# Ledger of designs, part 11: VH-VL binders against Large ribosomal subunit protein mL46 (mrpl17)

Target 1, 243 residues: Large ribosomal subunit protein mL46 (mrpl17), of Schizosaccharomyces pombe (o94398)
Amino acid sequence: IQSSKPLSNSTPLKGCSVGTILIRSPILTRQPSEFEKSIYKYNAELWNELSDPLPAEFYFKKGSVGEKDWQERQKTLKGKESPFETIFGKERKEMESNKLLDSATHLQSRVTEADTKNDERSTLRSLDKSLYLLVKKSKSSGWQFPNTPVTSSEKALHLLCQDLLKNILDENSLTWLVARHPLALLKTEQEKTFLLRARLLNGLDVPNLQNVYDWVWCTYDELKNKLSPSSWDSVKNILSDRL
Below, E stands for the ipSAE of ESMFold2; O stands for the ipSAE of OpenDDE; V2 stands for 0.75 times the mean of E and O plus 0.25 times the DockQ between their complexes.

## First folded at step 4 (VH-VL)

Design q17 (from q1 with heavy chain T100S S101Y E102D; framework fv_pasotuxizumab)
Fold by ESMFold2-Fast, scan of step 4:
Structure q17 (fold): chain C 243 residues (1-243), chain A 121 residues (1-121), chain B 107 residues (1-107)
Amino acid sequence: as target 1 above (243 residues)
Amino acid sequence: QVQLVESGGGLVKPGESLRLSCAASGFTFSDYYMYWVRQAPGKGLEWVAIISDSGSYTYYSDIIKGRFTISRDNAKNSLYLQMNSLKAEDTAVYYCARDSYDFWSGYFDYWGQGTLVTVSS
Amino acid sequence: DIQMTQSPSSLSASVGDRVTITCKASQDISNYVAWYQQKPGQAPKSLIYAASSLQSDVPSRFSGSASGTDFTLTISSVQSEDFATYYCQQYDSYPYTFGGGTKLEIK
C-alpha cells in the first residue's frame, strides 16, 4: 500500500510483526586461496633463480683464498630468506597460532560431518561463513525469518525480539541482540515485519528449536533459494556477503 | 518387503516404566523418519512422537512430553520408545510407523502390527 | 493445534453402495491429508496421501478429494472387504492430528 492505513484504537506498531535475523558468526578464518599460494611459490622460485650467481670456478682458481671467500659470501646470501617468504612466513605463523587456538577451544575440522551430510539443521556446517536462521511455521508455509505479532504498545521492539528468541530457542542457547533498532522492514501484501539483528553465542552447541515446524541454518548464498523473492530483495543488500 | 515388528508391551502399574522396541526390515532404515502412534482400546489414533533419520531431531505430543523418549539405533535397524511415569491413560496399542520416502511427507506409509501396553493397578 | 472433524462417526451400507466420508480441518492445511483403513485387531493401512493420491495396491474404487478445508474419501462401490474404520490425518503441522474415525458397517 502506498498510503498508510489510518490508525484507530492502536499504536503505530500494533498490527505489525517483529522478527529476527539470527546470525551464527564464522567460527573459522578463511585460508589463503590456492591461487595466492601459487603466486607465492612462483615468486619464491623466481627470487631463488635471480639470486643464483655464476659458478665460482668461472672467476677463481680452485682452492684459492678468493674462491673460499666468494663461496662464504654465497652461503650468506643463499641463507637469506626471500622478501616474499618473509611476508608469507608471517602469515603462516599467524595461521598456525589460529590453528592452535582452534585446537585449544576443541573446534571441529573445517569440513565437518554436518558439511558432508549437508545437515541444514546444524550450526556446525560452513564454519568459515555466516549462517542465518530460517523457520517454517508449517509444512505448507514458506521459509521465513522467525517473527511474532506485536501485541503490546508499551513493550519496545527489542524486548519483543528477545521474547521471540526465548520462545523458539532452548534454555541452553545464548543470543546477543546487536542493536535495538530494526535492520530491515519486510513488506508483504498483508504484513509488515521489523527485523532486528541478533547473534548466536552457542559455540559448538547445536540449539534445539521449539514452536516451529522446521528450521534451517543457511549461508548467504542459500538464502536466495529459501526466501520468497520479496523477502530476499528486502535483505540481500543489507546482509553481509563477505566471507 | 517392508516389515515393522513391535515388542515390549505388557501389563504395568501406574508410575512404572516400560521400553518398546520396533524391528525394521526390507528397507534402508537409516534413510527414514519414524513415528510412534497409539490407540486406546475402542478409541481413535493418536500421534505420539517423531524421530529424524539420524536421530538428531525429535518432536513429541504434549500429552507425553517429558515422560516418553523416542530413540533409534540405525546399526540394529531398531526404533525405541522409553515410557516413564506411566498413567492409566497411556493404556493403548502402540504402533511403529514409517514416514514416506521424502522424509518430510508426514503420512505413514507402513505400520507395524502394534504392541499392547496396559497400565492398571 | 489443527483439529480434524470427521463425519459421520458411523455409516451403514450395502455391497455396491457409494459412500462418502468427510473430514474438516479447523484451518487451511493445503492438501496435506492422508486416509487410513483399519480392520478390527489389525494395524491401519495407508490408502490415500496428499488428499487425492492413491497408494500402490489400493483398489481404484477408493478416491479422495479436497475443497478448501473439506476433504472427502469416496468408495464408489463398496465391497465386503471394505467394512472397516477409516481415519483422516493432517500432516501440515505438529502435532499431527487424526479425525475421530468413521466405522463403515454392513446395513
Scores: ipSAE 0.190, ipTM 0.632, lowest interface PAE 5.1, mean pLDDT 80

Design q2 (framework fv_pasotuxizumab)
Fold by ESMFold2-Fast, scan of step 4:
Structure q2 (fold): chain C 243 residues (1-243), chain A 118 residues (1-118), chain B 107 residues (1-107)
Amino acid sequence: as target 1 above (243 residues)
Amino acid sequence: QVQLVESGGGLVKPGESLRLSCAASGFTFSDYYMYWVRQAPGKGLEWVAIISDSGSYTYYSDIIKGRFTISRDNAKNSLYLQMNSLKAEDTAVYYCARDYWSGYFDYWGQGTLVTVSS
Amino acid sequence: DIQMTQSPSSLSASVGDRVTITCKASQDISNYVAWYQQKPGQAPKSLIYAASSLQSDVPSRFSGSASGTDFTLTISSVQSEDFATYYCQQYDSYPYTFGGGTKLEIK
């Protein structure tokens, strides 16, 4: 109907949505294949690079707004133990342990209760891989990245994305917006969705999500099975198994 | 509606200083990164400086680095550019611009002309 | 610094023509490209952001597209008010850089 349509084109983003690719970074180094183990023996730096927390420059273009926002957030948290440092500190510690102990027993420590039960709603699953948040808005809707319509272009997209994250996560969940600009622009027949990348800083204890029908934390490989074919085609070359 | 109004331009001699102001209205100024962009007569657009929404972080073009200082007063909805040690090549129309997100300038001021000549 | 090479420097067209202006980035900048229109003696006006998203109140005859590091601004049917200088801008990383401009002139 005419009255349900936007009556004004005064805002540049009206008719668009903002969404987030919320990522729980690997807590444990991925288990290398026999071939990769042989390579790592000869190229220890490759193993360390894959295991080390990435500096802000890897996530942001040097001097970008996102890098400055990251640095400002880091400065705000200085003097208190950073969840970011705590998470990545644990990963580094585990990597050092694996270096010293080339033993099958450390593989057992990588398998959690959530892994055993295949609990897709848990952030404690697949500790050696990145997890991506997908949601269902309603019982009949498909799985999608969290998103919300743009109601005002006066607010910057990153602020709207932060509002979205606050709306679906609890008060104890801490997130870091990796960049203020979008990672991807998803185009559908009806609208455009700007996807911003966010990191989950306290990936060990995320309570139930709110204002969504259902949610799941997926590895890269599992995204293909849950996203629509068009959504998957839009992100498959942008996202990686290790992000 | 969004408005950006620059002021402070004029004719100055090489080596002198000048301070530009930009008055913002129609939006929550403290939520936006702000920019200064200049354009020499008959030439293209050139980015000058950026300031974060809180004012805590700034970046400058290498051409004016150390000579120009960008600042803001969120209580007064105002953006400033302090220009020191002006050179003839700084002659340009200076625009203030609002960052919608990460470097897209959705609103521009009308510009203020700075002429540096002996 | 990311260099934005805009071509042509000037272009002549008649009312009703389809006009295409190209901008090439020196490296991958995804879709972080904006297009601006500037008429003589006036401030720039925002046309397009994210390579293809149209700014509000900009006529639908303007469109943007991206292919790798090549970005294009297309005016499907030039009107008399469209004769102006057009600039592309990358906003992927600092310093934010503009193309050299394309002056659209009457044939």
Scores: ipSAE 0.000, ipTM 0.397, lowest interface PAE 16.3, mean pLDDT 73

Design q20 (from q1 with heavy chain S105E; framework fv_pasotuxizumab; at its last look DockQ between E and O 0.01; V2 from the best seeds 0.00; counts 0 for: pae E 18.9 > 2, placed apart)
Fold by ESMFold2, look of step 5:
Structure q20 (fold): chain C 243 residues (1-243), chain A 121 residues (1-121), chain B 107 residues (1-107)
Amino acid sequence: as target 1 above (243 residues)
Amino acid sequence: QVQLVESGGGLVKPGESLRLSCAASGFTFSDYYMYWVRQAPGKGLEWVAIISDSGSYTYYSDIIKGRFTISRDNAKNSLYLQMNSLKAEDTAVYYCARDTSEFWEGYFDYWGQGTLVTVSS
Amino acid sequence: DIQMTQSPSSLSASVGDRVTITCKASQDISNYVAWYQQKPGQAPKSLIYAASSLQSDVPSRFSGSASGTDFTLTISSVQSEDFATYYCQQYDSYPYTFGGGTKLEIK
């Protein structure tokens, strides 16, 4: 009784891409200060270093130091809250519990200028809903989550995802990579795309995008109209909850 | 050309400490898992410690019992082994070794020249 | 733990002889076997990986093979620089283990 193994002792990542489901969470509180943003950035960087959600048998040879490394990381992450959920969770609970007390002092419009202009490129649209970033790589390409090829890179997938986000977002944008494993796998006959979840932590600072032909920030319901049917089918159930 | 150069060996008394270094050149050090392997005089090879490419994860032989600490400094292309509470049985040539690929494999394609550690009672 | 039983512990040969060195794994390890050569006072040198694949700087007189859990290193025509100690190693799973070594001596 023994599992079969690949004949090759190498596991190159040919035909693979890494991509990001980048989420702007609902904006329900005041903007964080610059100090708070720096704390969030430090915690996000620490959390991303601890997070390594990838199927071990795809990336690592069975029984290797890399597989053991990944397994130990999963043990340390199992059941633990992310630093952002700890920080934002307290503020969210306090806001929910204190809504009657804060109503007079906590006036925020749920309809913004971006809503009235139907500005789909702005993260200020639909403040009470999550927004998901989709991009086009060319004029004729379909809408897809941001992604980049993995060409047998030396880096782990989550680090490649961070590089992807730095390439398409401006320097002032702050993101946090969330997930223990890729949340979705988009597969064609010749290519696999591992999608990792990330949050945009810009608050009301609208990010400038670069190195893409076009972009939109979509609500969950709008994703269906933008994504290919196969991509939509791969993500619709894992994105139906609000993060 | 890949090169690994160990240093820091010498004669020490039981219970003392010693720190080994391994200087790496000719490859992108930060992309490779690194290993310490030792060989007692007249004996075979025995693995000691393993460190991941980022340094976030370490593994140790049970023989060490928490006395040794592996570390790396990727900015300096250097691998280290801090050896505490040394015993006579730790007398060996200590080699640093590199994994064969940029990802991982589990065998060692390049070895340093070794540094001798002698622990005399 | 996977045991690698290497035999013989030593053998004698003349230049030009064909020699074989064997390792037996205590369980199925596929082809995850490496072979190393070590000369006195020197570091081990990698010869073979994946049971039969030669490292790029290794002479073609070296070869490796696998049959079940039995692995062999063969030197088809021993040269004077081949007198050394040879080690097998499994790298299927931790802990990585070495064979006890085979000393190839001049007759």
Scores: ipSAE 0.000, ipTM 0.364, lowest interface PAE 18.9, mean pLDDT 73
Fold by OpenDDE, look of step 5:
Structure q20 (fold): chain C 243 residues (1-243), chain A 121 residues (1-121), chain B 107 residues (1-107)
Amino acid sequence: as target 1 above (243 residues)
Amino acid sequence: QVQLVESGGGLVKPGESLRLSCAASGFTFSDYYMYWVRQAPGKGLEWVAIISDSGSYTYYSDIIKGRFTISRDNAKNSLYLQMNSLKAEDTAVYYCARDTSEFWEGYFDYWGQGTLVTVSS
Amino acid sequence: DIQMTQSPSSLSASVGDRVTITCKASQDISNYVAWYQQKPGQAPKSLIYAASSLQSDVPSRFSGSASGTDFTLTISSVQSEDFATYYCQQYDSYPYTFGGGTKLEIK
């Protein structure tokens, strides 16, 4: 087991930046497709039909030993969750709830005011998807993940990222670095940027960002349109619509 | 015709507060970013603040940050500048200005005539 | 902050003269420069945007150009109504900053 000496090449990574992929997680469950809805509906109906109590009176005389035996057996069976119930029970309950709610309580729209206004600066848009923060440093700059130059080799990258997030989101914003190690490396002609993943701990509306020219909270699909091709290629495989 | 009319200027003492208003007409006010720019007597122009069309985005110059608040009421076609903790150096003509488009460009096509704020002991 | 160094601070010209005003940005700001004209007691008027684009209703004798961080406003033939103070502005980054102004006076 040859202990490969860590190449302590302490050469200060001159020309490197550290950035963060800051994620607002989905707040709502994914909206099922029409096909999925139909499957869920079918399964729900099937289970309902199968769960309908047998008209015992048709098969057993009231008070007979046979009826009692059947009733006792039924008690033992009622506790066994069907495999289908385990897989689709949540969806079924949700569908049933929606039917009941349609009669009495208007389900709140999954579409928010931010969605309606297309307010890309809001964390309250696209509640069923992950949002990713992009910033502009100036009007002439492109959209990019929040980043800061590595000025000192003595400070760990994750600490630099924490400082960056505090600088942008204010000290009161709750963020969590998922790992201390970079997730991705963005290579541009002029600069290398190490990206660390972070999450918002609260999906609440974040106040105006500080120390940036502009910002947007993008869905995965929207990232492609805003990021440079090189940046997109570097992150497209490590991000998703719901992360 | 696009018109911007500032009001609310006057003489105040240091430490006091003043609220400026800008009444907009002749365009869809709610579609435009709006700005405050000031000019001290005999001096140049100084950018003060920006507010987005919906009011969700604001940004301030460092000189006035924490003391001034830009706001808008789109229903009233009005832009406001709440000025707190006024200083002598805040003495200026204050202009409201419109962004050149419904998009955020950053330069101004229409200006009001301005309102004079004088901060003096 | 981006500094816009405007020169000259004052200029005397006669009607018909060619006048040039320059602004130098402290960093690369692309073409995000606007020019304004202000007459005494009046609000500024927009002249040029995007360094070289003329605003509507502005006479063609006004022109803007850019070279790197150097921006220039040119009046090809000064008219009597052109005597005013001119300002450049950058709008690339916050804070937006203006040049110090150039007062164009009649000779």
Scores: ipSAE 0.607, ipTM 0.819, lowest interface PAE 0.9, mean pLDDT 86
Fold by ESMFold2-Fast, scan of step 4:
Structure q20 (fold): chain C 243 residues (1-243), chain A 121 residues (1-121), chain B 107 residues (1-107)
Amino acid sequence: as target 1 above (243 residues)
Amino acid sequence: QVQLVESGGGLVKPGESLRLSCAASGFTFSDYYMYWVRQAPGKGLEWVAIISDSGSYTYYSDIIKGRFTISRDNAKNSLYLQMNSLKAEDTAVYYCARDTSEFWEGYFDYWGQGTLVTVSS
Amino acid sequence: DIQMTQSPSSLSASVGDRVTITCKASQDISNYVAWYQQKPGQAPKSLIYAASSLQSDVPSRFSGSASGTDFTLTISSVQSEDFATYYCQQYDSYPYTFGGGTKLEIK
């Protein structure tokens, strides 16, 4: 654990860069595939076919809260099967109110406006996947993870990474540095960049980027088309498309 | 037809503030990155600031950074430049300009007529 | 900052002449250069982008070329409406920078 004291001039990190793999974690869980839906339907049908219910004592300890809750649920379900219009009428009205609320409000959906527009600069795209921040230093430069040079007067790598995050994100942005040690070493012909993993905690707020020329938020599958081959090779085995 | 009309220029003293406006018409303002560019009398063009289509991204020339603020109101089709702590060196015609596409390129397809700001004691 | 050195600062020409204006970038900016025309008392008008691409409604007598960090604007046959000041601009990196301008004057 390093203190906030500056690094000495004799540090072996002088002449290297520190960078960040900044991740927006999935906001929504993955939607079940057609195969998974078919398995669920099969299991539900199988359960219905096999539904000779065993007495509660086979499932719960006699006299337990779980047994009593299960018995109450069974009574409630049998009650719902009865034509009690006052109770079922209220449930129907509540479901209709929820439908109207859903259509009246701009609630988040699995497919967002950013998805429809393919807006790569938005954090609101691909809510079921991880998004990774890439930046450009100029229009002609390639896409890269945010990074900054290490100088002789600077702090430990994790503190420099926090300074970098503060420099490129606005004051309303919240980040969590996952570990103090580099996740990857990105080596080009002229430079070494130590990449630290950070997570964006802003939820649905779209962070304003500053002090970069351009930026994109990429899914894992999109990274290989934007990163240089050497950068992609350095990170491809340590990143995931949903975590 | 595409039009950009600047207003708000005038004579001010050093240290004072001034707000410039640019009224856009003839295109979908909310789809375009916008710019302020200035030109001192008898001198060349100097880039001042950029703002993204949503207003969430801005970048400033170091010469005016911390003193000037670019902003926009897409509902009013208007671009603004708030100029604080004005200096004699800020004397110029200020142009608003749009990016040449619905996506950011960095060059300017259409320019307004300009508004003169004179900072003099 | 990227310096855009524009030359000459002024030149005189007659209608029908071929004129060439040059602009040199202090570093590699790919082809991210635009050219503008400004007449006295008027706003600049876009002529060329991406070093050589002509804007819509700009006459074909205007052309741009690039060679490394050297960029040129050529008017193949000057017309009376072409007497103006011309500026190059790089848009590769911040701050966006302009050349010093070339005033094209009637001979």
Scores: ipSAE 0.620, ipTM 0.839, lowest interface PAE 1.1, mean pLDDT 81
ESMFold2 (binder alone), look of step 5: mean pLDDT 89; pTM 0.891

Design q23 (framework fv_pasotuxizumab)
Fold by ESMFold2-Fast, scan of step 4:
Structure q23 (fold): chain C 243 residues (1-243), chain A 122 residues (1-122), chain B 107 residues (1-107)
Amino acid sequence: as target 1 above (243 residues)
Amino acid sequence: QVQLVESGGGLVKPGESLRLSCAASGFTFSDYYMYWVRQAPGKGLEWVAIISDSGSYTYYSDIIKGRFTISRDNAKNSLYLQMNSLKAEDTAVYYCARDSTYDFWSGYFDYWGQGTLVTVSS
Amino acid sequence: DIQMTQSPSSLSASVGDRVTITCKASQDISNYVAWYQQKPGQAPKSLIYAASSLQSDVPSRFSGSASGTDFTLTISSVQSEDFATYYCQQYDSYPYTFGGGTKLEIK
């Protein structure tokens, strides 16, 4: 009585490819403008004014009942968070973490040896900008985002993308797939490529890519000179040199 | 005058190892991608491996299936091919060859060494 | 792998003859084809790259052409020093592959 016939259709993604926009995030924070420096300074001074309690002797005479009441109240409230202090405490922690990160990188030149040689195959170039991985599958192939055909596999796109990254990068390279859904769709006369966003979690040199003919790490400004006009048009409005 | 001189070839038994060397002179060795190409007696040419100018990038023919390792020492202007688990089918003259361009590769070879014969037999 | 099919395997010619050697790629490789000359007991010598570009120091009687996946090496007027084995090579994709060779012999 019930039909047991299997569905006879093509895979939904037959003839398509999956690829990745692999990004090396900036390792070094860009130099703040004078305006931005003044804002940072103002905010730091404002936080100090709002966070630090005034000395008791400023408001009360030493040994007075008022001073003792104020001190007892301060002791009772010591260590307790207010919504104000919770919000500004978070801001201050983020500023301190950013300052520590900047201090940790202060021994590294903003201009590296890779910058001096214009070594496009190094991840250590342009430390204050995002770098994007482009590959060639052959000498005659144009520069493209890493990609692989979707065959008769039932695997989800994000799993195929993770397999692609594992195939291209060495075992010491750590990546994070930002989302399971495609960021962009590249259409060519031959096929459609669904691009997923991934980030390189270690910015150490990645010298040997596997299963590619060639590779480059490009800043946003360099992508237009490497990608086909069609591919560039598809990604230019969704990518930025600011991450 | 560009010169590439191979050495290290000889007669070995199946399963043994052998290391080939190529001494380069007459050009800035550290600027060029380098290759190993082999030719079995009376047969055609067969590409073996590539190494980048810095040594950080290598690619190998599947025929040698992880048995061979290409390396270089830019301070000594020398290219090497470490051959492990040798088979009778590896019997060939091994040529060291230079890529036609500097600081990257074109994929064709402008200068070749004289070759060194490796014979694998028992 | 990309297969490079070279023909003929051998060819006999006299000094002054025009000879043509052909090489067919199993897939599109653009113009990334080189031609080499090898004399017995010697290393190969580069003649042509990018299908039609002549290497410096190579006589102008040598020329290369391309049509789709078909590539040809032509010697317009064979000289005594041209009797050798010729190989084509694709350098579009790994592994780089060579044709089987064409032995140019004196008639």
Scores: ipSAE 0.499, ipTM 0.783, lowest interface PAE 2.3, mean pLDDT 80

Design q24 (framework fv_pasotuxizumab)
Fold by ESMFold2-Fast, scan of step 4:
Structure q24 (fold): chain C 243 residues (1-243), chain A 122 residues (1-122), chain B 107 residues (1-107)
Amino acid sequence: as target 1 above (243 residues)
Amino acid sequence: QVQLVESGGGLVKPGESLRLSCAASGFTFSDYYMYWVRQAPGKGLEWVAIISDSGSYTYYSDIIKGRFTISRDNAKNSLYLQMNSLKAEDTAVYYCAREGTYDFWSGYFDYWGQGTLVTVSS
Amino acid sequence: DIQMTQSPSSLSASVGDRVTITCKASQDISNYVAWYQQKPGQAPKSLIYAASSLQSDVPSRFSGSASGTDFTLTISSVQSEDFATYYCQQYDSYPYTFGGGTKLEIK
């Protein structure tokens, strides 16, 4: 036969948590498109062609004041002894060399040492993409957005989020809380977590994270491999891999 | 071949300071978390301190927190432990150890140095 | 802090015996347990990581297992070079903690 279960005392619902989606914005813009590169090349070639002197007969009658004036100007521009032409020619060669060096330096800065080492703990990785902070509370806890339980205090969610950021980041890390209202609500069977969006303002500084077991700075594409399926489903449509 | 060689141990008096060094070779030192672990004569292993691959993160045992400082110099492939306000209870063999790389976040101590003895007595 | 309770403190065995050493965590640490062997006057040597994964160059007679918060190191057939002290270690949470050690001695 069926027996009645004893009545349990009412248990208050578990408190909510507040967390943060902390974003390091892209530091480098992407490379020019092939079309843009072709335009730059065309303009450089056009400038080269346009700088070529035209024959005087094309513009002036032989022996005219205009022809003599043009020839004197052409001689000044073409003369190897001209300070203007010498400086301009040197500057052009240096500019072309510097542009190649700048392109090589820019390419090297896009592929940082952190990129080559796949150092996911560094903020200097993937400079052309947004990075998102994930933490582990313990090795077995799994990757999650930084979060902390909401107390029975009258403290607003955004203030608790700021306290959380101060608790895990060093004194040299500057953050900006984008809005006071939550961006997302993560639900599990046992708890609710309100996520607020924050930005890291000094993205080249490597923060000393504390009060966490471990941390990673992930691109958008890397989040799906680290977050639980339910957490990923909750945030995938509100986060972007582009600025 | 991975090799870790500790140095700097010796006999010191209570209240004095001592700095231990660990010279690493045979691997890319800057890619690994490093640890100091100690063992008092005839006793078990006791974790002392952790330092991240970049040196940006450290964590300490509560029993030595505020007295010991872990640091590293990746250009010199060296790990250090600055020990201040030494006590008789700090007498132990100090081991330099490297964190394993089963995955990039989990770890265990895959290689250990031979140890350096620190004796704190009058 | 997570306490690792290791038992027995000492164990006597003969060559060819099967021996088991146990380690109990005070809380759930998943499989984040390592086992080390230490011979007198030497540094510890890694045997097992992730509770059951054998370190390279460690003989197959060593094995590890996990059941909840209970972890076991087994030596299926003890050899003369296996007489040493064994330690378990959790690496789930800071601070990392070790078991008290088990001395495997010749019977």
Scores: ipSAE 0.006, ipTM 0.436, lowest interface PAE 13.0, mean pLDDT 75

